Miniprotein binders against D-amino-acid oxidase (daao-1). Designs and how they scored, part 12

Target 1, 310 residues: D-amino-acid oxidase (daao-1), of Caenorhabditis briggsae (a8xj44)
Amino acid sequence: IQERIPDSVVTIIAEKFSPNTTSDVAAGLIEPYLCDDDVDRVISWTKSTIQRIQEYMNEGNPGAESQEQSGYWLQSVKSVPKWLEVMKNVKILTGNELKMVAKRPEHKFGIFYTTWYLEPTPYIKWESDKFLKNGGKIKNSKIQKIEDVEKEFGLFDVILNCTGIGARHLIGDNEVFPTRGQILKVKCPSVKHFFIDDQFYALLNDTTITLGGTADRHQWDRTINPKISEKIFQENCKNIPSLRSAQVISSHVDLRPSRVTVRLEAEPDSKVIHNNGHGGSGITLHWGCALECVELVKKVLAGKPGISKI

## First folded at step 7 (miniprotein)

Design B05 (from U0 with M17Y W21F I24L E25L D28H)
Fold by ESMFold2-Fast, scan of step 7:
Structure B05 (fold): chain B 310 residues (1-310), chain A 80 residues (1-80)
Amino acid sequence: as target 1 above (310 residues)
Amino acid sequence: SKVRITFEIPDNPEVMYELFFRMLLVAHKLGAVLTIEYEGNKMTITVRLPSEEAAKEFIERMKKIAEELGLKVEVEIEEE
């Protein structure tokens, strides 16, 4: 909004900021995961995010390098989703190639491809620093209802609801629900490819690997379960044996903000625009969804006749 | 509370895996965040725990694990 609507004054209001958000623990690998069923929308949003990542890469990545990363996706039931058209170097593995990387009887089909990744915390800092340098404002506050925003902070022309799981309480959006995910962060520099199968994944960042995973729909428990961490580690070690000597950094539990469909729409007869329900694809979809929000803001602003309009 | 524990890396990789697994279970039960560093033949675990009681329990459990696996362990408690 700030970048695309000249003379806008933007304020971000949140209870928590980076490095203490759900986004900070995301692996940062670009690909759709636990999100919208509208494949064409997801593809469009993902393409826009990739373009933004290329811009970040071209500016030298202030805190960490975003880059292309290649890896393997092994499946029990063959699936070649349309969003792979966005990826580079897509190759269906031959029988001999599959045998070289398969570690389980259920690894019956394999795809190799190249995508992009970013480090969420330094990337968010880069975006935030740009936002603040251009006059943006941030306010730390826990809002109980969307109506309280203007009572506490003054009048706004438009309010964007980007509250994720909080939209359930703040807006009363009962279609929003948590998908509990537990992950393990490790260091293992010798691992150079991501590895994904039907249940588990090892996703590469600059200095760490995110091991997963769980995706427990409608579960609210934020407590780390040590049996789950053990299973995640053991199972990923079967897929990538080198991980047995990995340096363990931390375990995390987070509630992914899920919804049957991503809600990206202006509320009728209101100044509120919704941008939530991205599930496990928040990073993958972020810039595309942000660009569409800009268009919705323009429409909301244009739909308000000025008091001096004849 | 912050605790630093140092082990000599076991010669047997299976012992290393078992040490790691048991350590991870203890850390998660106590709400601990751990970082493991390898340098030469030593492994150092730095652990942040939510209370002094949790730190004491973590240390006691790690000493027991080391004894059961036949490993030598050094422990240092860092205040604040």
Scores: ipSAE 0.000, ipTM 0.149, lowest interface PAE 20.0, mean pLDDT 69

Design B06 (from U0 with M16L M17E W21Y I24F D28L Y38W)
Fold by ESMFold2-Fast, scan of step 7:
Structure B06 (fold): chain B 310 residues (1-310), chain A 80 residues (1-80)
Amino acid sequence: as target 1 above (310 residues)
Amino acid sequence: SKVRITFEIPDNPEVLEELFYRMFEVALKLGAVLTIEWEGNKMTITVRLPSEEAAKEFIERMKKIAEELGLKVEVEIEEE
């Protein structure tokens, strides 16, 4: 918005900022996970995000680590989803290749592929610094209702609802629900490929590996469960034996903002635009969804002369 | 403070599960960072703790867990 709409004044109001957001816990691997049922929308948004990351890499990663990375996806029931068409070096493993990497009887089918990766916390900081340098404003506040925004902060031309799980209470969007995820962060430099199966995953970050995990729909509990951390570690060690020597750094619980379909739309007869329900794919979809938000903002502003305020 | 604790891996998977559960619970409470190594039938846990008091408590709790689970444990304290 700030880059695409000249003379806009943008204010971000949130209870939490990086490094304490759901996005900071994300592994940063570009791959659809627990998101929209509309496959074509997801593919389109993902392609836009990949293009942005490629441009960022071509500039020398000015604020964050980003790169391509490869790995394995092993399955008990064969699935070749359409979104694989955006990935590189996609290879269905032959019987001999599968036998070399399979660690469980249920690893019956395997795919090797290359995708993109973006380190979340440094990236968010770089974007935030750029936003502030260009005149953007941030306000730390806990808003109970969307109506309270203008009561507390003054009038806006457009209000973007990017509240994730908060949209359930702030807007009354009953289609939004949590998918509780618990992960374990470890260090194991010898692991160079991501590894995903039906239940567990090991995803590479800049200096750590994200081990997961859980995906408990409609669960609101933010408390770390040590039994779950133990299970995540033990099960990932079965898939990647070298993880047995891993250094355990931390455990995290986050409530992924789930919805059957991503809500990216303007409210009828309102200045409110929604951008929520990305589930486990916030980073994967972020740039594509942001570009579509810009177009929605332009439409809302089309009837108003003068200065745009967002 | 850096501590190394070595266990013989139990043959019963339920005992191993209980050991890991209790270990992670203690680590979370004391702000410990763990590194786990497997060698044959032995498991070595290298632990970094924020203070000597935390290290002392971690060692005492791990010895108690080992006794309750019927496991042999060896403890070694290193500088960091």
Scores: ipSAE 0.000, ipTM 0.492, lowest interface PAE 11.1, mean pLDDT 74

Design B07 (from U0 with M17L E18D E25M D28M V33I T35E Y38F)
Fold by ESMFold2-Fast, scan of step 7:
Structure B07 (fold): chain B 310 residues (1-310), chain A 80 residues (1-80)
Amino acid sequence: as target 1 above (310 residues)
Amino acid sequence: SKVRITFEIPDNPEVMLDLFWRMIMVAMKLGAILEIEFEGNKMTITVRLPSEEAAKEFIERMKKIAEELGLKVEVEIEEE
């Protein structure tokens, strides 16, 4: 909004900031996961996010901590989703190529492709630094109800609700629910490709590999289960044997803010716009959703029904 | 308790960003409601804290951070 609407004054109100957010724990691979079922929306949003990542990479300050990476997606039941059109170097593996990488009887079909990744914490810092340098305001506060925002902080022309899982309480959006995910972070420099199958994944970051995972719908438990971490590690070692030599760094649990469909809409006859329910695709969809949010803000500001609307 | 602190924004952006993030962390630990505004070459922090004791600790930590970063700081305490 700040970059697209000249003379706007933007204030971010949040209880927690990076590096203490759910986004900071994400792997950062650009790929739809546990998100909206509207494929065309997802593709559009993902394309926009990739363009933003290219800007981040091109600035090279302090270094992008973002790059392209290639890997394998092996499946038990053939699926070639339309969102692959966004990716580079997409190749369906031949029988001989599949045999070289398959490690399980259920690895019956395979796709090789190139996508992008970013390190979430440095990326969030980069965006936040730009926001602050351009006059953005930040307020650290815990809000109980969205109507309390103007009582505490004064009047706003538009209010954007980006509260994620908090939308369930703050707005009463009962379609928002958590999807619990547990992951393990390891170091294994010899692994150069991501590897995804029906149940498990190994996603490359700059100095670590994110091994996953679980996706437990409607689960709120943030406690790490050591047995799940062990299973994630052992199962990924079957897919990538060189992981046996990996140095285990840490385990993490995230509650992904899920919803059957992403809620990106203005409330009728209200100054409130919603942007939440991105599930496991928060990073993949973020910039596209932000751009669409800008258009909704413009419509709310232009609409201003009242005395001038006789 | 309400406290208002003003810093001169340093020429080095890295120092300014370090200041900003250190302040956020302190505010979170003390249960403070923090508002940060930029105007010209100054950064003003308005803080609402749950007690007078928390206010004193916040002020002391901000002064220490300013000293470590070589920054000038102005502090105003407002009665509730």
Scores: ipSAE 0.000, ipTM 0.272, lowest interface PAE 16.7, mean pLDDT 69

Design B08 (from U0 with M17W W21L E25Y D28L V33Y)
Fold by ESMFold2-Fast, scan of step 7:
Structure B08 (fold): chain B 310 residues (1-310), chain A 80 residues (1-80)
Amino acid sequence: as target 1 above (310 residues)
Amino acid sequence: SKVRITFEIPDNPEVMWELFLRMIYVALKLGAYLTIEYEGNKMTITVRLPSEEAAKEFIERMKKIAEELGLKVEVEIEEE
């Protein structure tokens, strides 16, 4: 909004800020996961995010110039989703190539490709720096209901609801639900490719590997289950044997803000715009969704969302 | 209590980020509400704190952060 609407005054109100957010523990791999079934929307949003990553690669701190990784996706049931068109170096593995990387009877089909990734903490820093340098304001607060925003902070022309799982409480959006995910962070510098199969994944970060995982719909438990961490580690070791020498760093649980469809829309006759329900694809979709929010803001400021002009 | 602190924006973005993180940490720990505004080469933090004791601690910590990061800082206090 700030970059696209001149003279705007933007205030971010949040209970927590980076490096203490759930986004900071995400793997950051650019790939649709547990999100909207509208394939064309997802692809469009993902392309916009990739464009933003290219800007980050050019303008970021030392190390930001390298935000790509390659790897394998092995499947029990063949699937070649349309979003692969966004990826680079896509190759369907031949029988001999598949035999060299397959580690399980279930690994019957394989795809190799290159995608982008973001280290969440330094990336959020880069975005925050731009926001603050351009006059953005940050206020820390825990809001109980959306109506409390203007009661506590004064009047706004537009309110963007980016509260994720909190939208259930703050807005009463009962379509929002948690998908509990447990992951393990390890160090194993010999692993140079990501590896994904039907159940488990090993995704590369700059100095760590994110091992997953679980995706338990409608589960609210934030407690780490040690038996799940053990299973995640052991199962990923079957796919990548060198992980057995890995140094285990930490376990994490997050509640991914899921919804059957991403909610990106202005409320009729209201100043509230919703941007939530991204599930496991928050990082993948973030910039595309942000750009669409800008257009919704412009329509709300014009007084009639969705009205076509001549 | 209300406090305004002004820093000259560091040329090094890593120093700027370190300043930001330490400031947020202190503000959250003291139950403060803060607004950060940029004007030219200056960053002004306006902080609302729950007590005069919290305000004094915030100011002391911000001065220490400025000294450690080699930054110039100006402090203005508005009492209730």
Scores: ipSAE 0.000, ipTM 0.137, lowest interface PAE 22.8, mean pLDDT 71

Design B09 (from U0 with D28W V33I T35V E37Y)
Fold by ESMFold2-Fast, scan of step 7:
Structure B09 (fold): chain B 310 residues (1-310), chain A 80 residues (1-80)
Amino acid sequence: as target 1 above (310 residues)
Amino acid sequence: SKVRITFEIPDNPEVMMELFWRMIEVAWKLGAILVIYYEGNKMTITVRLPSEEAAKEFIERMKKIAEELGLKVEVEIEEE
């Protein structure tokens, strides 16, 4: 919004900021996962995010850690989704190639491809620093209801609800629900490719590998289950034997803000625009969704009998 | 009470982000509402605290953070 709408004054209001957010726990691999069923929307949003990541990479920010990453996706039931058209170096594995990497009877089909990844925390820092240097404002506050925003902070022309799982309480959006995911972070420098199958994944970060995973719908429990961590580790070791020498760093629980369809829409006769329900694809979809929010803001502003910049 | 705190922007991005997040933690703990903006080579934080006691504690903690991070800080108290 700040970059695309001249003379806008943008304020971010949140109870928690990076590095203490759900986004900071994300692996940061650019790939649709537990998200919207509208494949064309997902493709469009993902393409925009990749363009933004290329800008980030091209600026050469030290510690940013965004790069291209290649790996394998092995499947029990053949699926070549349309969103693969966004990826680079896509190759369907031949029988001999599949045999070389398959570790389980259910690894019946395989795809090799290159995508992008980012470290969420330094990336969010890059965006935040740019936002602040261009005159953006940040307010730290716990908002219980969206009506409280203008009571505490004064009038706004538009309010964007980007509250994720909080949209359930803040807006009363009962279609938002958690998908509980538990992950394990390890160090294993010898692993150079991501590996994804029907249930488990190993996604490469700068100095760690994110191992997953679970996807328990409608579960709110934030408590780490050590037996789940053990299973995630052992199962990923079957897929990538080199992981047996890995140094285990930490376990995390992530409540992914799920919804059948990503909610990216303006409320009728309201100044409120929703941008939530990204599930496991928050990072993958973020910039595309942000650009679409810009268009929604423009429509809301055009429908007003005048505008204010407060 | 309304308090304005100004820092010179650190050359080291890690120091800048650590300053920012320590400040956010203190503000949250004290129930403060703050606004951050940049002006040339300076970062200015305007904070509203409901009590004079909270304002003094916020200032003291910001000065300690600046000292620990090796930064210079300017403080102005605005009466309301």
Scores: ipSAE 0.000, ipTM 0.129, lowest interface PAE 22.6, mean pLDDT 72

Design B10 (from U0 with I24V D28F V33I T35V)
Fold by ESMFold2-Fast, scan of step 7:
Structure B10 (fold): chain B 310 residues (1-310), chain A 80 residues (1-80)
Amino acid sequence: as target 1 above (310 residues)
Amino acid sequence: SKVRITFEIPDNPEVMMELFWRMVEVAFKLGAILVIEYEGNKMTITVRLPSEEAAKEFIERMKKIAEELGLKVEVEIEEE
């Protein structure tokens, strides 16, 4: 919005900021995960996010924490989703290639491909720095109802609701629910490819590997379960034996803001626009969804004379 | 280990922003998640760290940041 609507004044109001968001706990691999079933929307949003990541990478420093990464996706039941068309170097593994990488009886089908990754925390800092440098404002507050925003902070021409799991309580969106994920971060610099199967994953970051995982729908518990951490580690070691020598750094739990479909829409005859329900794909979809939000903002503003002065 | 650190919010927005991002960098490198709460003119950071060594390093780095930025800081170690 700030880049695409030149006379806008944008204020971000949130109770939590980076590094305390669900996105900060995420591995940052660009791949649709636990999100909208509308494949064409997901593909479009993901392509836009990849372009933004290329811009981040081209900055160099910052941007060094983002890069292309290749790896394997092994499956028990063959699935070649359409979103793979966004990825590079997509290859269905031959029987001999599959035998070289498979570690379990259920690894019956395999795909190799190249995608992008980023470190969420430094990336969010890069976006935030640009936002603030261009005159954006940030305010910390705990809002109970969306109607309370203007009571506390004054009048706005448009209100974007990007509250994630909070949308359930803030606007009564009962279709929003948590998907609990527990992960383990380790160091193992010799591992150079990501590895994903039906249950577990090892996703490479700048200096660590994110091992997962769990995806417990409708679970709110943020307490780390040590038995789950042990299982995540041992099971990933079966898929990537080199991980047996890894240095374990930390365990984390996040509550991914899930919804049957992503809600990206303006309320009829209202100044409120919703952008929620990205599930495990918040990072993957973020820039594409943001660009679509800009178009919704323009439509809301077109219905209100004199808004550009505020 | 749980650590709670309280700062008086700097009046200068640039100092506040530098404090925030330096804390973020330390937490990120130590594999910790920060919970930041504001109440009046105070900012309280609560962090859960994976080891006692990480907790000690976090506290030492936060005290150093406060000293370099000329800020008052209070540290409390919470046990559960």
Scores: ipSAE 0.000, ipTM 0.124, lowest interface PAE 22.5, mean pLDDT 69

Design B11 (from U0 with E14L E18R V33E T35I E37T)
Fold by ESMFold2-Fast, scan of step 7:
Structure B11 (fold): chain B 310 residues (1-310), chain A 80 residues (1-80)
Amino acid sequence: as target 1 above (310 residues)
Amino acid sequence: SKVRITFEIPDNPLVMMRLFWRMIEVADKLGAELIITYEGNKMTITVRLPSEEAAKEFIERMKKIAEELGLKVEVEIEEE
């Protein structure tokens, strides 16, 4: 909004900021996962995010290094989703190629491809620094209900609800629910490809590998279960035997903000715009969703002459 | 059955490679599941084995490997 509406005054109000957010724990692999079933919309949003990553590499990461990684997706039931058209070097594995990488009876079909990735914490810092340098304001506050925002902070022309899990309580959106995910972070420099199957995954970051997973719908428990960490590690070791020598760094639990469909819409006869329910695809969809929010903001503002506070 | 085995990390990388190679062979033969953790100069292997007989065999073989490689080893049977 700040970049696309030059006279806007933007204030971010949140209880927590990076490096203490759910997004900071994410692996940052660009891939549609646990998100909206509108495939064309998801593809469009993902393409926009890839363009933003290119911007980040050129401006915020001056090394101009490619943030790409390749790997395998093995399946029990064949699926070739349309979003693979966004990816590079897509190859359906032949029978012999599949036999070389398959480690389980249920690994019956395989796809090799190249995608992008983002280190969430430094990326969020780059976006935040840019926001603040352009006059953006940040306020640390816990809001109980969205209608309380103007009572505490004054009038706004538009209110963007990007509260994730909080949308359930802040606006009474009962379709928002948590999907509990537990992950393990390890170091194993010899692993050079990501590996994904029906239940488990190993995703590469700059210095660590994120091992998963669990996806427990409607679970709110943030407590790490050591037996689950042990299972995640052992199961990933079956898929990637080299992981047996990995150095274990940490375990984490996150609550992914899930919803049957992504809610990206303006409320009728209201100044409130919603951007919630991205599930496991928050990073993958973020920039495309942000650009669509800008268009919704412009439409709301068109009905309000002379005011430019968002 | 669960077993925890701790080694002092050898300075010689060839000794470390031999340790890993021998350990992986034993684990595969006995159906063992391994978790390896590093803390300072120590490497700890947490092992789940399909039976108590397999656990005894694994411990015996690992002690023999440690002796052959000149490594100090500590063994604990983990209570669940």
Scores: ipSAE 0.000, ipTM 0.144, lowest interface PAE 19.8, mean pLDDT 70

Design B12 (from U0 with E14W M17L E18K V33T T35Y E37I)
Fold by ESMFold2-Fast, scan of step 7:
Structure B12 (fold): chain B 310 residues (1-310), chain A 80 residues (1-80)
Amino acid sequence: as target 1 above (310 residues)
Amino acid sequence: SKVRITFEIPDNPWVMLKLFWRMIEVADKLGATLYIIYEGNKMTITVRLPSEEAAKEFIERMKKIAEELGLKVEVEIEEE
């Protein structure tokens, strides 16, 4: 919004900021996961995000040294989703290639591909610093109801609800629900490819690997379960045996803001625009969704609220 | 050599996770075999090490880990 709407005054109001957000815990691999069923709009949003990541990396920012990584996706039931068209070097594994990488009876089909990744924390810092440098305002506050925003901070022309799981309580969106995910971050420099199967994943960052994971729908518990961490580690070691020598750094729980469809729409006859329900794909979809939000803001300001889908 | 180490289980599961992984790292480096028993609010780790020297090093490292995590630890050596 700030970059695309001249003379806008933008204020971000949140209880938590990076490095203490759910987004900071994400691996940062660009891939649709636990998100919208509208394949075409997911593809469109993902393409826009890739362009933004390329822009970020081209500026030579610390933590943005690597643009791409390759890996394996092994499946029990063959699936070649349309969003793979966004990825590079997509290859369906031959029987001999599959035998070389498969570690479980259920690894019956495999895809090798190259995608983009980013380190979430330095990336969020880059966006935040740019926002502040261009006159953006940040307010630390816990908002109980969306109606309280204008009571506390004065009138706004438009209010964007980007509250994720909080949308359930702040605006009564009962279609928003948590998908609890527990992960481990480890250090194992010998692992050079990501590995994803039906249940577990190992995703590469600059100095660590994110091992997952769980995806427990409708679960709110934010407490780390040590037995789950042990299982995640042992199961990923079966897929990548060299992980048995890995140094364990940390464990995390996140509540992914899930919804059958991403809610990206303006409320009729209202100044409120919703941008939530991205599930496990918050980073993958973020820039595309932000660009669509800009168009919704323009429509609201012109007196023509929209329900834009692309 | 056989060593028993007993901890009072911390209420914070994050502290328990850090203890668990740090302990496994030390055990692997020293060629130790371990098993864990939970009883009430206590966790007892029994460790078999290849030598008396390895047992001494394991104990020293575990005491340091307990100190860093703010945990009380009890150590018992068997079969010297």
Scores: ipSAE 0.000, ipTM 0.093, lowest interface PAE 24.9, mean pLDDT 74

Design B13 (from U0 with M17F E18R E25Y V33E T35V E37V)
Fold by ESMFold2-Fast, scan of step 7:
Structure B13 (fold): chain B 310 residues (1-310), chain A 80 residues (1-80)
Amino acid sequence: as target 1 above (310 residues)
Amino acid sequence: SKVRITFEIPDNPEVMFRLFWRMIYVADKLGAELVIVYEGNKMTITVRLPSEEAAKEFIERMKKIAEELGLKVEVEIEEE
């Protein structure tokens, strides 16, 4: 918004900031996961995010560990989703190729492909630096309801609601719900490909591997369950035997803000624009959704005969 | 307790990275409410903390961060 709308003054208000956000816990692999069922929207948003990642890579900033990464997706029931058209080097595995990588009887179909990844924390920092350098403001505060924003912080021309799971109580959006995910982070430099099957996944970061996982719909519990961590580790070791030598670093739980469809829309006759419900695809969809938000902001502003200055 | 801190924006992006994220971490730990404003080559942080003790700790940590990063910092304390 700041880059696309001249003379805008943008304030980010949030209870928590990086490195203490859900996004900081996420694996940085670009891939739709637990998100919108409108595939064309997801594809469009993902393409925009890939473009932004290429810009991040070109900057060469310290911590810009963004690259292409290849791996395997093995399935019990064949599925070739449309979003694979965004990916590179997509190949359906032949019988012999499948036999080489399959580790379970249920690995009956396989796809190899190349996608992009980034490290969430340094990437969020890079975006935040650009935001602050261009005159942006950051304020930490807990908002109980959307109407309190202007009571506490003064008048705004537009309010973007990016509250994720908080949209449920902040504005009464009952279609938003948590999907609880527990993951394990390990170090195993010998593993060079991501591996995904129907239940478990190993996603490569710069120095760690994110092992998952769980996806428990409508669960709010943030407590780590050690038995789940052990199961995640053991099951991923069956798929990638070299993980047995891995160094276990940490376990994490996040509540992914899920919704059947991403809510990206302006409220009629209101200054509020919603951008929430990205599920497990927050990183994958972020830049595309941000660009569409800019267009919604422009339309809201154009509908105002007299815009408040401050 | 209200505190205002001003830094000159470092030219080195790695120094800026360390400054910004360490500051956010400290603020969160102390229950601080903060506003960060960037104007020209200066960053001004206005911080509201839950107690005078928290304010003192915040100031000491910010001074230590500035010293470790080789930055000049200006601190002003405001009370009601």
Scores: ipSAE 0.000, ipTM 0.187, lowest interface PAE 19.6, mean pLDDT 68

